# VHH binders against EKC/KEOPS complex subunit cgi121 (cgi121): the designs that were tried, part 10

Target 1, 174 residues: EKC/KEOPS complex subunit cgi121 (cgi121), of Schizosaccharomyces pombe (q9p7j3)
Amino acid sequence: MILPLFPETQVHVFVYENVSNCAAIHEQLISQNPIYDYAFLDAATILYKKQVYSAIIRALEDRRDEQMKTKTIHSEVILSLSPKTEISSAFRQFSMTKKSKNIVVVKIDSKLTEEEEFERLDKLVEGNRVEFSDEELQKLIDFKVLKKNYKLDPSTLENPLASILSSIALRGYS
Short names: E, the ipSAE of ESMFold2; O, the ipSAE of OpenDDE; V2, 0.75 times the mean of E and O plus 0.25 times the DockQ between their complexes.

## First folded at step 6 (VHH)

Design A10 (from m1 with S57K S101E; framework vhh_7n9e_1)
Fold by ESMFold2-Fast, scan of step 6:
Structure A10 (fold): chain B 174 residues (1-174), chain A 123 residues (1-123)
Amino acid sequence: as target 1 above (174 residues)
Amino acid sequence: DVQLVESGGGLVQAGGSLRLSCAASGFTFSDYWMYWGRQAPGKGREWVSGISSSGGKTAYASSVKGRFTISRDNAKNTLYLQMNNLKPEDTALYYCATDLEPFYYYSGSYDYWGQGTQVTVSS
């Protein structure tokens, strides 16, 4: 998908459920293997498509403005999901772990089509691909994790979208 | 004060073997992943291999898989790369590298690099 503020930037988002090889993927990410140059998110932390897009937009804004805090655009997406500018805490909160079961995968600046990226990811991810939609994300979210990551109280948790998007947009505001 | 010092490079004929070493100091070597990269003249840096802190997990670039073996000796703070069946296209300066912030995804740029050891493979 093309974003209005970044029309030259290709963005692909994929959702996988019942992934059996998260430990192997995690080890490849730590090994710095360039084949795994994607943002691998724990789906337990993602409730809305807009949540992911807001983080992508923030990461692209920070890259445009030469304000990235991390070494890659994909790690910047993970950081941008967090309400704080603390890189290590953002990764603990949102990045996939060895124990993850469902993941959201983001690719930015791909020279490949969405279908070609799916073919590549099918070789890396041992799970079932599902549609990137609010309906599918709702099935994979862990509300206890969401509440903790965004510090939501009971009233905010009833309709968390605005609070989540505000946290992403205003992260690191000085 | 992280220091990485590579050795073991040299001139070999195609089909030959070399064993590279990297002596690490200034950090707790046994706690971190270690990497080998290379750079051929006129080309950018290419990731070659990575090894976990314990040595239990390894990864290789497709171009070297099956020919190169990465290993480490945590008691000696030393990283190794055993290179077999060398090809002229393996000619490059070989660097060991590490990131002490292992939560960064693939960067193409490590925080710490050695100065490199030259490997030249003649046909």
Scores: ipSAE 0.148, ipTM 0.581, lowest interface PAE 4.8, mean pLDDT 86

Design A13 (from m1 with A59S S109D; framework vhh_7n9e_1)
Fold by ESMFold2-Fast, scan of step 6:
Structure A13 (fold): chain B 174 residues (1-174), chain A 123 residues (1-123)
Amino acid sequence: as target 1 above (174 residues)
Amino acid sequence: DVQLVESGGGLVQAGGSLRLSCAASGFTFSDYWMYWGRQAPGKGREWVSGISSSGGSTSYASSVKGRFTISRDNAKNTLYLQMNNLKPEDTALYYCATDLSPFYYYSGDYDYWGQGTQVTVSS
């Protein structure tokens, strides 16, 4: 995928449901195995494609402006999903855990084609790949988690997209 | 002050073995993952292996899997890398490393590195 503000940046997003090996993936992430250099998100926290893209754009803007708070672009994507700049809270809120069942995986600046990343991730993730679409994401979301993470009231929960995108864009100003 | 001091490098023939040590101080060694990285002349740093705080989980670069074994002795604050069946392409400066921040997954670029110990494998 090509982003208008970052046309030279390669971005790939993958969705997996019914993942059985999240504990093993988590151990590899802590070991800092570079094969696992991706943003692994809990799908329970993601409702829209635009939510993911907004976090990616925010992370790329922070990298461009030399304002990244984390060590890697992928960890910056995880931070950028949060309405606050607190790293520990963002990871607790959005990153996959040992107990996650459905995940969204983001790769930025890949040296591989999208097809090669698909083949590689299918070997690392023991789950069923599904389309990165609003329809599929809405099957995996946990609205209680979404409401808590973005501080949504009942009136905005019916159509939360604008509130979520504003929270991501205005991170650090609320 | 965090200090990591590597030792055990040297010149060895292809097919030979070496055991590297890393003496750690200035932090609670038993609470943190530890890593080995290496840098060949003219190349960037590359990750070699990682070990969990308890030693119960280990991970290896595909190029060394089956030949290298990472281990630790928490009572001695020491990290080890047993290198078997060494190849000329294993020639590099080997670094001990740690990251005291668990939120910086994916990095390969650690908060703390040692000075390194040179390993040279002749053909």
Scores: ipSAE 0.149, ipTM 0.575, lowest interface PAE 4.6, mean pLDDT 87

Design A16 (from m1 with A59N G108S; framework vhh_7n9e_1; at its last look DockQ between E and O 0.49; V2 from the best seeds 0.00; counts 0 for: pae O 8.4 > 2, grease 24.8 > 24.2, SAP .733 > .668)
Fold by ESMFold2, look of step 7:
Structure A16 (fold): chain B 174 residues (1-174), chain A 123 residues (1-123)
Amino acid sequence: as target 1 above (174 residues)
Amino acid sequence: DVQLVESGGGLVQAGGSLRLSCAASGFTFSDYWMYWGRQAPGKGREWVSGISSSGGSTNYASSVKGRFTISRDNAKNTLYLQMNNLKPEDTALYYCATDLSPFYYYSSSYDYWGQGTQVTVSS
């Protein structure tokens, strides 16, 4: 995937369901093993493709403008999903944990085709790959978590996309 | 003040062994993951190994797995790297590191690292 504003930046997004080794992946991330240099998100927090794309775009804009708050572009994606500026809250709310069952995995600055990157990632993740689509994401979301993370009231839960995207785009501009 | 001081580097023949130490102060050593990295002249920093706060979990770069062993002594606030079967390609400045902000653990970047100890492997 190529984003129009970042034409030289190749991005891949994968979704896995029924992942059995999130605890092992989490251990590798804590050890800072560079083979695991991806953003690992808990799919329970992701309802829309556009939610993920908006966070990626925000992270890339902050990198371009030398305004990143975290150490890597992948950790910046995790921060960029959050409506708040607090890094610890963003990671607690959106990152994969030892207890996660379904995940969304983002690779930015890939030098590989989607299928080549999948081949590498599939060696790391013990789960079933599903399509990165709103239809599949809707099966994996936890709406109570989504409501809490974005402070959605009942009136916005029918179509929360605009509220979520606004939260991502406007973080830090209050 | 967080301080990490490496020692034990030197000149060694290919196939030889060397043990590095890292003395840590200014933080509660036993609460945090510790890492070894290295940097050859004119090259970027390379992750070598990481060890959990308790010492129960370890991970290694594929280039050193089976030859290097990371360990720690929490009573002495000291991190170690045993390096066996050294190769000329292992020549680098070796530094220990930590990240006291665990919310950055998705990163190869560190909040603190030492000045390093030079390891030179001759053929």
Scores: ipSAE 0.060, ipTM 0.512, lowest interface PAE 6.6, mean pLDDT 87
Fold by OpenDDE, look of step 7:
Structure A16 (fold): chain B 174 residues (1-174), chain A 123 residues (1-123)
Amino acid sequence: as target 1 above (174 residues)
Amino acid sequence: DVQLVESGGGLVQAGGSLRLSCAASGFTFSDYWMYWGRQAPGKGREWVSGISSSGGSTNYASSVKGRFTISRDNAKNTLYLQMNNLKPEDTALYYCATDLSPFYYYSSSYDYWGQGTQVTVSS
């Protein structure tokens, strides 16, 4: 996938359900294994494709403007999902944990086709790939977590997307 | 300044063993994960092993798992790599590395590397 504002940056997004080795993946991320150079998100925290895209775009803009707060573009994606500026908080809110079951995986600056990247990633993730769509994401979401992460109330729950995107866009501007 | 100095490399026959050491200085050694990497001629740097700050957690590349053991002595600011059952494909310059970022997640590079110690395994 190519984003119009970033034509030189190829992005791939994958969704896995029933992942059995999240703990192992988590350990590799902690050890900074370069093979695991992805953003691993907990699918329980993701409701919309646009939520993920907005975070990706925000991260890319930060990189372009030399305003990244984290060390890597993938960690910046995780930070960009959060309405909070604290990195540790963002990771606690949105990053895959050892206990995660379903995950969203983002690759930025890929040199491979989507299929090639999938084949590579499939060796790392022990789970079932599903379509990256709002329909599939809605099956995996934990609304309790979503409400907590974005402080959604009955008024904003009628249109959660608008509230989520606003939170992402306004991070650091309060 | 951060310094990482590797030692213990050399020439060894296939099936042999070596023990690498890395002396660290210039930072609080006990607060950070430490790593071993290697680079064979004509190839890029390859991750080999990692160990947590306390030494309670370790990770290994699949190619060395069961043969290599990473350890550390925080009192001595020293990282170790015990390499057993060495193979010709293990021939490489071995580096000690660290990341001084307070966040260890999702990094594709390390902040500091040593000069490396050469390991050569003959068939």
Scores: ipSAE 0.008, ipTM 0.245, lowest interface PAE 8.4, mean pLDDT 89
Fold by ESMFold2-Fast, scan of step 6:
Structure A16 (fold): chain B 174 residues (1-174), chain A 123 residues (1-123)
Amino acid sequence: as target 1 above (174 residues)
Amino acid sequence: DVQLVESGGGLVQAGGSLRLSCAASGFTFSDYWMYWGRQAPGKGREWVSGISSSGGSTNYASSVKGRFTISRDNAKNTLYLQMNNLKPEDTALYYCATDLSPFYYYSSSYDYWGQGTQVTVSS
């Protein structure tokens, strides 16, 4: 995808369900293996495509303005999903864990096409690829997790999109 | 005051072996992952290997897998890299590194790294 405010930035987003090797992927990430330079998110935390894109845009804005709080653009995406700027909390809330079952994977600044990234990721992730769509994400979300992460009340939980996007955009001011 | 000091580099013929050591101080060595990286002349930094705090998990770059072995001795606060079947393309400055923040592990960018030890492999 091409982003209107960042037309030069290549962005790819992938969704995998029934992933059996999350523990192995987590070990590679801690090992700092550059092959795994992606944002690995727990799909239980993602309800909408716009949620992911809003976090990506915020991360790119922070990089442009030299205000990144983390070491990489991919870790900045994970931070940007959180309504607060506390790094450890954001990773506990949104990052893939050893026990994750379904994941959302983001690649920014790829020099590869989407098809080439799919080929590479399919070798790293032992799971079933599904379409990055609101329909597929809604099958993988955990509403209890979503409610806790964004402090949603019952009135906003029925249509949480605007609340989630505001939380991402106003991070640090609320 | 984290310090990492590498040793064991040198000149070796293709097919030969070297063992690198890294002496760590200034942090609780046994609590953190440790890494080996390298930088060839005129090239960027390349991740080589990583080892868990207990030594129970190890990972390697595809270019060295099966030839290099990372290990550690937590009682001595020392990290090792056993390099076997060395190739001319393994010629590089080898450095050890660590990252004391578990939430910055998404890159081969380290908060702490040594000055390195030179490895030169002749054909």
Scores: ipSAE 0.306, ipTM 0.691, lowest interface PAE 3.4, mean pLDDT 88
ESMFold2 (binder alone), look of step 7: mean pLDDT 89; pTM 0.903

Design A24 (from m1 with L100S Y104L Y105W; framework vhh_7n9e_1)
Fold by ESMFold2-Fast, scan of step 6:
Structure A24 (fold): chain B 174 residues (1-174), chain A 123 residues (1-123)
Amino acid sequence: as target 1 above (174 residues)
Amino acid sequence: DVQLVESGGGLVQAGGSLRLSCAASGFTFSDYWMYWGRQAPGKGREWVSGISSSGGSTAYASSVKGRFTISRDNAKNTLYLQMNNLKPEDTALYYCATDSSPFLWYSGSYDYWGQGTQVTVSS
């Protein structure tokens, strides 16, 4: 996909359900194995495609402006999903865990085509790939997790899009 | 002002055990991932183990898996490494490190490092 503000940046987003090897993937991420240089998100925290794109755009803006708080663009995407600028909290809230069942995987600046990335990820992820769409994401979301992560009240939970996007775009500003 | 102070190193025979400690101060220890790394003379720096902020997730380098156990006590701001069945190739200076992100693509690229504690394993 092409982002209007970053037309030269290649972005691929993959969604996997029923993943059986999250513990093994988590070990590789902690080890900082460069083969796993992706943003691995828990799908329980993602409700909309726009939520993921907003985090990607914020991360790319921080990279452009030389204001990244993390070492890679992929870790910056994870940080950018959080309404706060604290790195450890963002990773606890949004990153996949050993117990995750469904994941969203983001790759930025790939040297591979989307098909090649899928073949590579299919060897790393033991699960079923589904379409990156609001329809599929809404089957995987945990509204209790979403409410906690974005501090949503009951009225906002019925239509949380604007609140989530504002939290991402205006992260760190009061 | 982040400070990390390692202790517990020493000389031990092959097959023996040592317990390393890292005393952390100057930051909210319970919010950060913690790591152990090591460096032998004439070799590059090697990542050994990592533990999540809550202690719920741990990872180990293949060379130490099954022999070493990482743990933490957030109430005491202390990180531990229990080393069992030590081998001569485990001889190295062991460093405590903190890096707020476990998903860095480059191993050994941590924000803060301690001064290290020497572990020497005799044959």
Scores: ipSAE 0.006, ipTM 0.180, lowest interface PAE 10.1, mean pLDDT 82

Design A28 (from m1 with L100S P102Y F103L; framework vhh_7n9e_1)
Fold by ESMFold2-Fast, scan of step 6:
Structure A28 (fold): chain B 174 residues (1-174), chain A 123 residues (1-123)
Amino acid sequence: as target 1 above (174 residues)
Amino acid sequence: DVQLVESGGGLVQAGGSLRLSCAASGFTFSDYWMYWGRQAPGKGREWVSGISSSGGSTAYASSVKGRFTISRDNAKNTLYLQMNNLKPEDTALYYCATDSSYLYYYSGSYDYWGQGTQVTVSS
C-alpha cells in the first residue's frame, strides 16, 4: 500500500484467524528476536481498515517529527491505536497476548517484497490467513473490548468509525 | 543506577569456545528479560540472544543457533553466554542489555547495555 502523506513508505497488513501459537510469538517478541519485528495486534480490537491506517499514519507522523514515544515504528503503531499516550496501557489494550486467537500484523519499511513477507509470516504464524478487509475484521472484533478501549457509549457504538479515528488522530490532545 | 559489566572475552582460534559473563546491579535482575548483542567493526548492532526472567524461554539469532547457549543465575545476578564452535564472523564487541521489553519491540537499541567485552576469532 501507498499512503498519500508517506508515498515512499512500504506498508503491509496481514490478518490471521484461529492462531494456535500466540504464546510462542509473544515470547519471541519479548526476547526481541528481530525476525518478529512487526506490530502484532489482537484482532478483537480492530473493526476497520481505516483504524489500522490511521494508527500507521500517526506513527509515521511522529517518526517524521522526531516525536516517537517508543523505540520502533511498530511499537509506535500499537501506541497510536490508543486514545491515551500511556505506553503500557496501549500494549495491554491492543497488542497480541498469549491468549489471542485472531491477530492483525503490520509491517512498515519492509526490506522484503510483499510475497516474501507473506511467506515468512506464514512460517511464523500458525493460523489461517484471511483478507485485510472490513468484512473479515468485523468477523473477529470483540465489541465489548472495542467499547472499553475507546470509551464508546451506546449511541457511538452504533456507528463508531468517526469516534475511533478522532481518538487515534488526537491521541494526547484530549 | 543500572550497571551491566561484561567479562570473558578474548582471542580464540576458529572452532574454539568462550564463556561470557555479565554482572548486573541496580535493578531487580530476576524481574527482567536479558539480552546479548554484538557489534562487529564497521557494522551496526546485532541481536544475538534473549532469555526470560525465569530462564524458561530463550531465543537465538539464526547465525548462532546451535552454537551459543544463553543462561542466567538469578541468585548471582549474572547472565552468561556460552559460545562454542566459534567462527571468524563471530568477531565483535559483545554486550549484555536489558529493556522493559513489552514496551519495545526489536529496536537494535536497549534501555541499558554495558561497555562490552571484545571477542576475536582468528582463522
Scores: ipSAE 0.204, ipTM 0.605, lowest interface PAE 4.6, mean pLDDT 87

Design A29 (framework vhh_7n9e_1)
Fold by ESMFold2-Fast, scan of step 6:
Structure A29 (fold): chain B 174 residues (1-174), chain A 122 residues (1-122)
Amino acid sequence: as target 1 above (174 residues)
Amino acid sequence: DVQLVESGGGLVQAGGSLRLSCAASGFTFSDYWMYWGRQAPGKGREWVSGISSSGGSTAYASSVKGRFTISRDNAKNTLYLQMNNLKPEDTALYYCATDSPFYYYSGSYDYWGQGTQVTVSS
């Protein structure tokens, strides 16, 4: 997909359900294996496509403005999902863990086509690919996790989109 | 705050043995996988071994399988690496890490521990 403010930037987002090898992927991330240079998110934390795109846009803005707080654009996407500026909190809240079952994978600045990235990721991820859509994400979300991560009260939880997007845009102030 | 402190490194002859320790604090050690990694001068980081939260599952890099044994003592918040039949190519700074994404994504080196140097002479 092409983003209006960043038309030169290639962005691909993939969703996998019933992933059986999250522990193995996590070991590769710890070892800094360059083949795994993606943002691996726990799908339990993602409710909307707009949530992911808002974090991507924020990360790209921070890179453009030389204000990145993390080492890579992909780690900056993970940080940008958090309503706080604390790196460790953001990763505990949003990144995949060894216990994750469903994941959202983001690739920025790919040298490969979307189809080539799918083929590559299908070799790394032992799970079922599903469409990156609000409908599919809503099957994978954990509302208890979402409520904790964004500090939502029960009334906000029934229509959380505006609150989530505001939290991403006002990271550190909301 | 999470802290990892490695110890037990030193100079050893090829064929010798060393036991490394990693003292963990600031988090619930018994809830997390723990890992040993190493970095030789001028080379990238290499994963060495991993152990599950209970100690019931372990994994090893092919280069060390059969020679190294990872273990943990959850009551003492301590991770161990028993290294046998050491080779000159095992010379590296050894560090421990946890299942926390902070260890592989953070710009802060404080969470990786300082490491403990292992030097194997021929």
Scores: ipSAE 0.013, ipTM 0.149, lowest interface PAE 8.5, mean pLDDT 82

Design A30 (framework vhh_7n9e_1)
Fold by ESMFold2-Fast, scan of step 6:
Structure A30 (fold): chain B 174 residues (1-174), chain A 121 residues (1-121)
Amino acid sequence: as target 1 above (174 residues)
Amino acid sequence: DVQLVESGGGLVQAGGSLRLSCAASGFTFSDYWMYWGRQAPGKGREWVSGISSSGGSTAYASSVKGRFTISRDNAKNTLYLQMNNLKPEDTALYYCATDSFYYYSGSYDYWGQGTQVTVSS
């Protein structure tokens, strides 16, 4: 993936369904094992590719401007998905949990190719990889979780993209 | 400290052969899968070949299968890539890598600087 404002930044996004070892992965994330330096998202919270890209762009903007609130670019992606600036709330809302079944994994600044990252992740994640596409994401979303996280009303829920992107871009200001 | 030192690259004519070596140190080489990857000018890196810890299993990218042979000498801690019938599109920096303990220990890169292979037509 090439981002227009960050053309030198390598971005890889992977989607896994039916993951059986989320509890083990979560433990590695808590212990800050550096092999797990990825943004591990619960796929129940992600409806569109643009949602993920908007969070990545916001995180990269915060890094560029020396305004990151978290230790890594990957944790900053998780924070950037949230409409609020509270770190613990963002992780509770969007990050993978011990009970997650489907996950979205983001890697930024990889020095490996997408295939090499996949081979490494395949050793860490016990699940089935699917395409990173709106169609596949829409099979994994939990609309109750999405509605809660972005405070969507039924009228907005029929076409939530603009509301979600606005929440990510303007978090803390509206 | 993990170190992988590649050698054996050079300039060769299309249809020629080269043998690359990778000298490994800082880990128990015989316990780990080893890999060759490459990066061509203006392109991303691609996986080329892999070999199991014992040498009993090998795998190749479709672009090199039948032309390249991966092998290892566990007594010498050395990985090899025999490259036959080279094509201009094989021109790249070639790296060796391992994915076991060292990715787990926090490295995200190939450990060596690579060895340049240039194939002229």
Scores: ipSAE 0.000, ipTM 0.095, lowest interface PAE 16.5, mean pLDDT 81

Design A31 (framework vhh_7n9e_1)
Fold by ESMFold2-Fast, scan of step 6:
Structure A31 (fold): chain B 174 residues (1-174), chain A 122 residues (1-122)
Amino acid sequence: as target 1 above (174 residues)
Amino acid sequence: DVQLVESGGGLVQAGGSLRLSCAASGFTFSDYWMYWGRQAPGKGREWVSGISSSGGSTAYASSVKGRFTISRDNAKNTLYLQMNNLKPEDTALYYCATDEGFYYYSGSYDYWGQGTQVTVSS
């Protein structure tokens, strides 16, 4: 994927369902194994492709402006999904856990081609890869989690995309 | 201070073999994953292979799997890449790298060596 405002930045996004080894992956993340240098998100928190891209764009803007609050671009993506700038809260809300079943994986500044990243990730993740599409994401979302993370009320549920994107763009600003 | 010094490159015919070495100093080599990357003329850097701190786990890019073998000698603080059945498309500057940062999400390797040139003629 090429982003219009960051055409030299390579971005890959992968979706896996029915993942059986999230606990093992989580242990690798805690042990700081650099082979796992990706943003691992719980698919229960992601409803739209635009949601993921908005967080990526915001993270890249913060890196460009030397205003990253976290230590890596991938952790900055996780933070950027949150409507607030509290790091621990963002990770609790959006990152993969040992109990996750479906995940979204983001790679920025890949040193590999997309095909090589697919091959690598398919060996790390024990699950079924599915298309990164709104249709597939909507099968994996947990609306209770989404409502809580973005503080959605019944009126915004009729068009949650606009509210979610505004929350990402305006996080920390009133 | 961290130093990574690659060696073993050279000119070789297609189908030939080379063994690259990376001498590491200035950090506890046995505690870190190590990597080989390469950059071909006119292309960006690409990852080639990685090996865990103990040597118990390895990973390879699709383009080199089955032909290249990564290994390490923690007693000698040295990383190796055995390259067999070399192809013209393997022509590149080869670097070793390590991630000294304690951030799984780093996406960048803090230390890259200067590289060793591998040229494969057809």
Scores: ipSAE 0.006, ipTM 0.125, lowest interface PAE 9.7, mean pLDDT 81

Design A32 (framework vhh_7n9e_1)
Fold by ESMFold2-Fast, scan of step 6:
Structure A32 (fold): chain B 174 residues (1-174), chain A 124 residues (1-124)
Amino acid sequence: as target 1 above (174 residues)
Amino acid sequence: DVQLVESGGGLVQAGGSLRLSCAASGFTFSDYWMYWGRQAPGKGREWVSGISSSGGSTAYASSVKGRFTISRDNAKNTLYLQMNNLKPEDTALYYCATDLSPFYYYDSSGYDYWGQGTQVTVSS
């Protein structure tokens, strides 16, 4: 997909359900294996396509402005999902863990097409690919996790989109 | 070979200030993020602060935010930590660190390269 504010930047987002090898992937991420240069997110934390795109845009803005707080654009996407600027907290809240079952994977600056990235990623992830759509994401979300991560009150639970997007865009400004 | 040499530690009373320095060599300092970590007696290493290659971005542990300022001088290959309003809880061996890794993930408390450290002792 092409982002209007960053038309030069290639972005691919993939969703996998029923992943059986999250522990193995997590070990590769901890060892910093270059083959795994993606943002691996726990799908329990993602409710909307716009949530992912807002984090990507924020990360790209921080890279453009030389204000990145992490070492890669992919780790910056993970940080950008958090309403706080604390790196360790953001990773605990949003990144894939050894116990994850469903994941969202983001690739930025790919030289490959979406289909070519799928071929590469399917070799790394032992799970079922599903469409990156609000409908599919809503099957995988954990509302208890979402509420805690964005500090949602009962009045916003019916339509949390605006609160989530504001938290991502205004991170650090309270 | 990466070499990191810290200096500037010492004994100071609560409420005081210290400025730590780290002299870096053996790599292109201006290309990499740099970090400060610390280790209190009987505890593991903990991350304190980080600064981007250009100095344009900084991050701090919640326990030091507002009191400590990280900075760097790329022309001198030197990293700094200005510590203000020191507390007894800040007593630790302070390390300069980098990992030269292309990726950052949680558990960067296990950075590839740490200096020998400089001791900071804050009396009550």
Scores: ipSAE 0.014, ipTM 0.236, lowest interface PAE 7.7, mean pLDDT 83

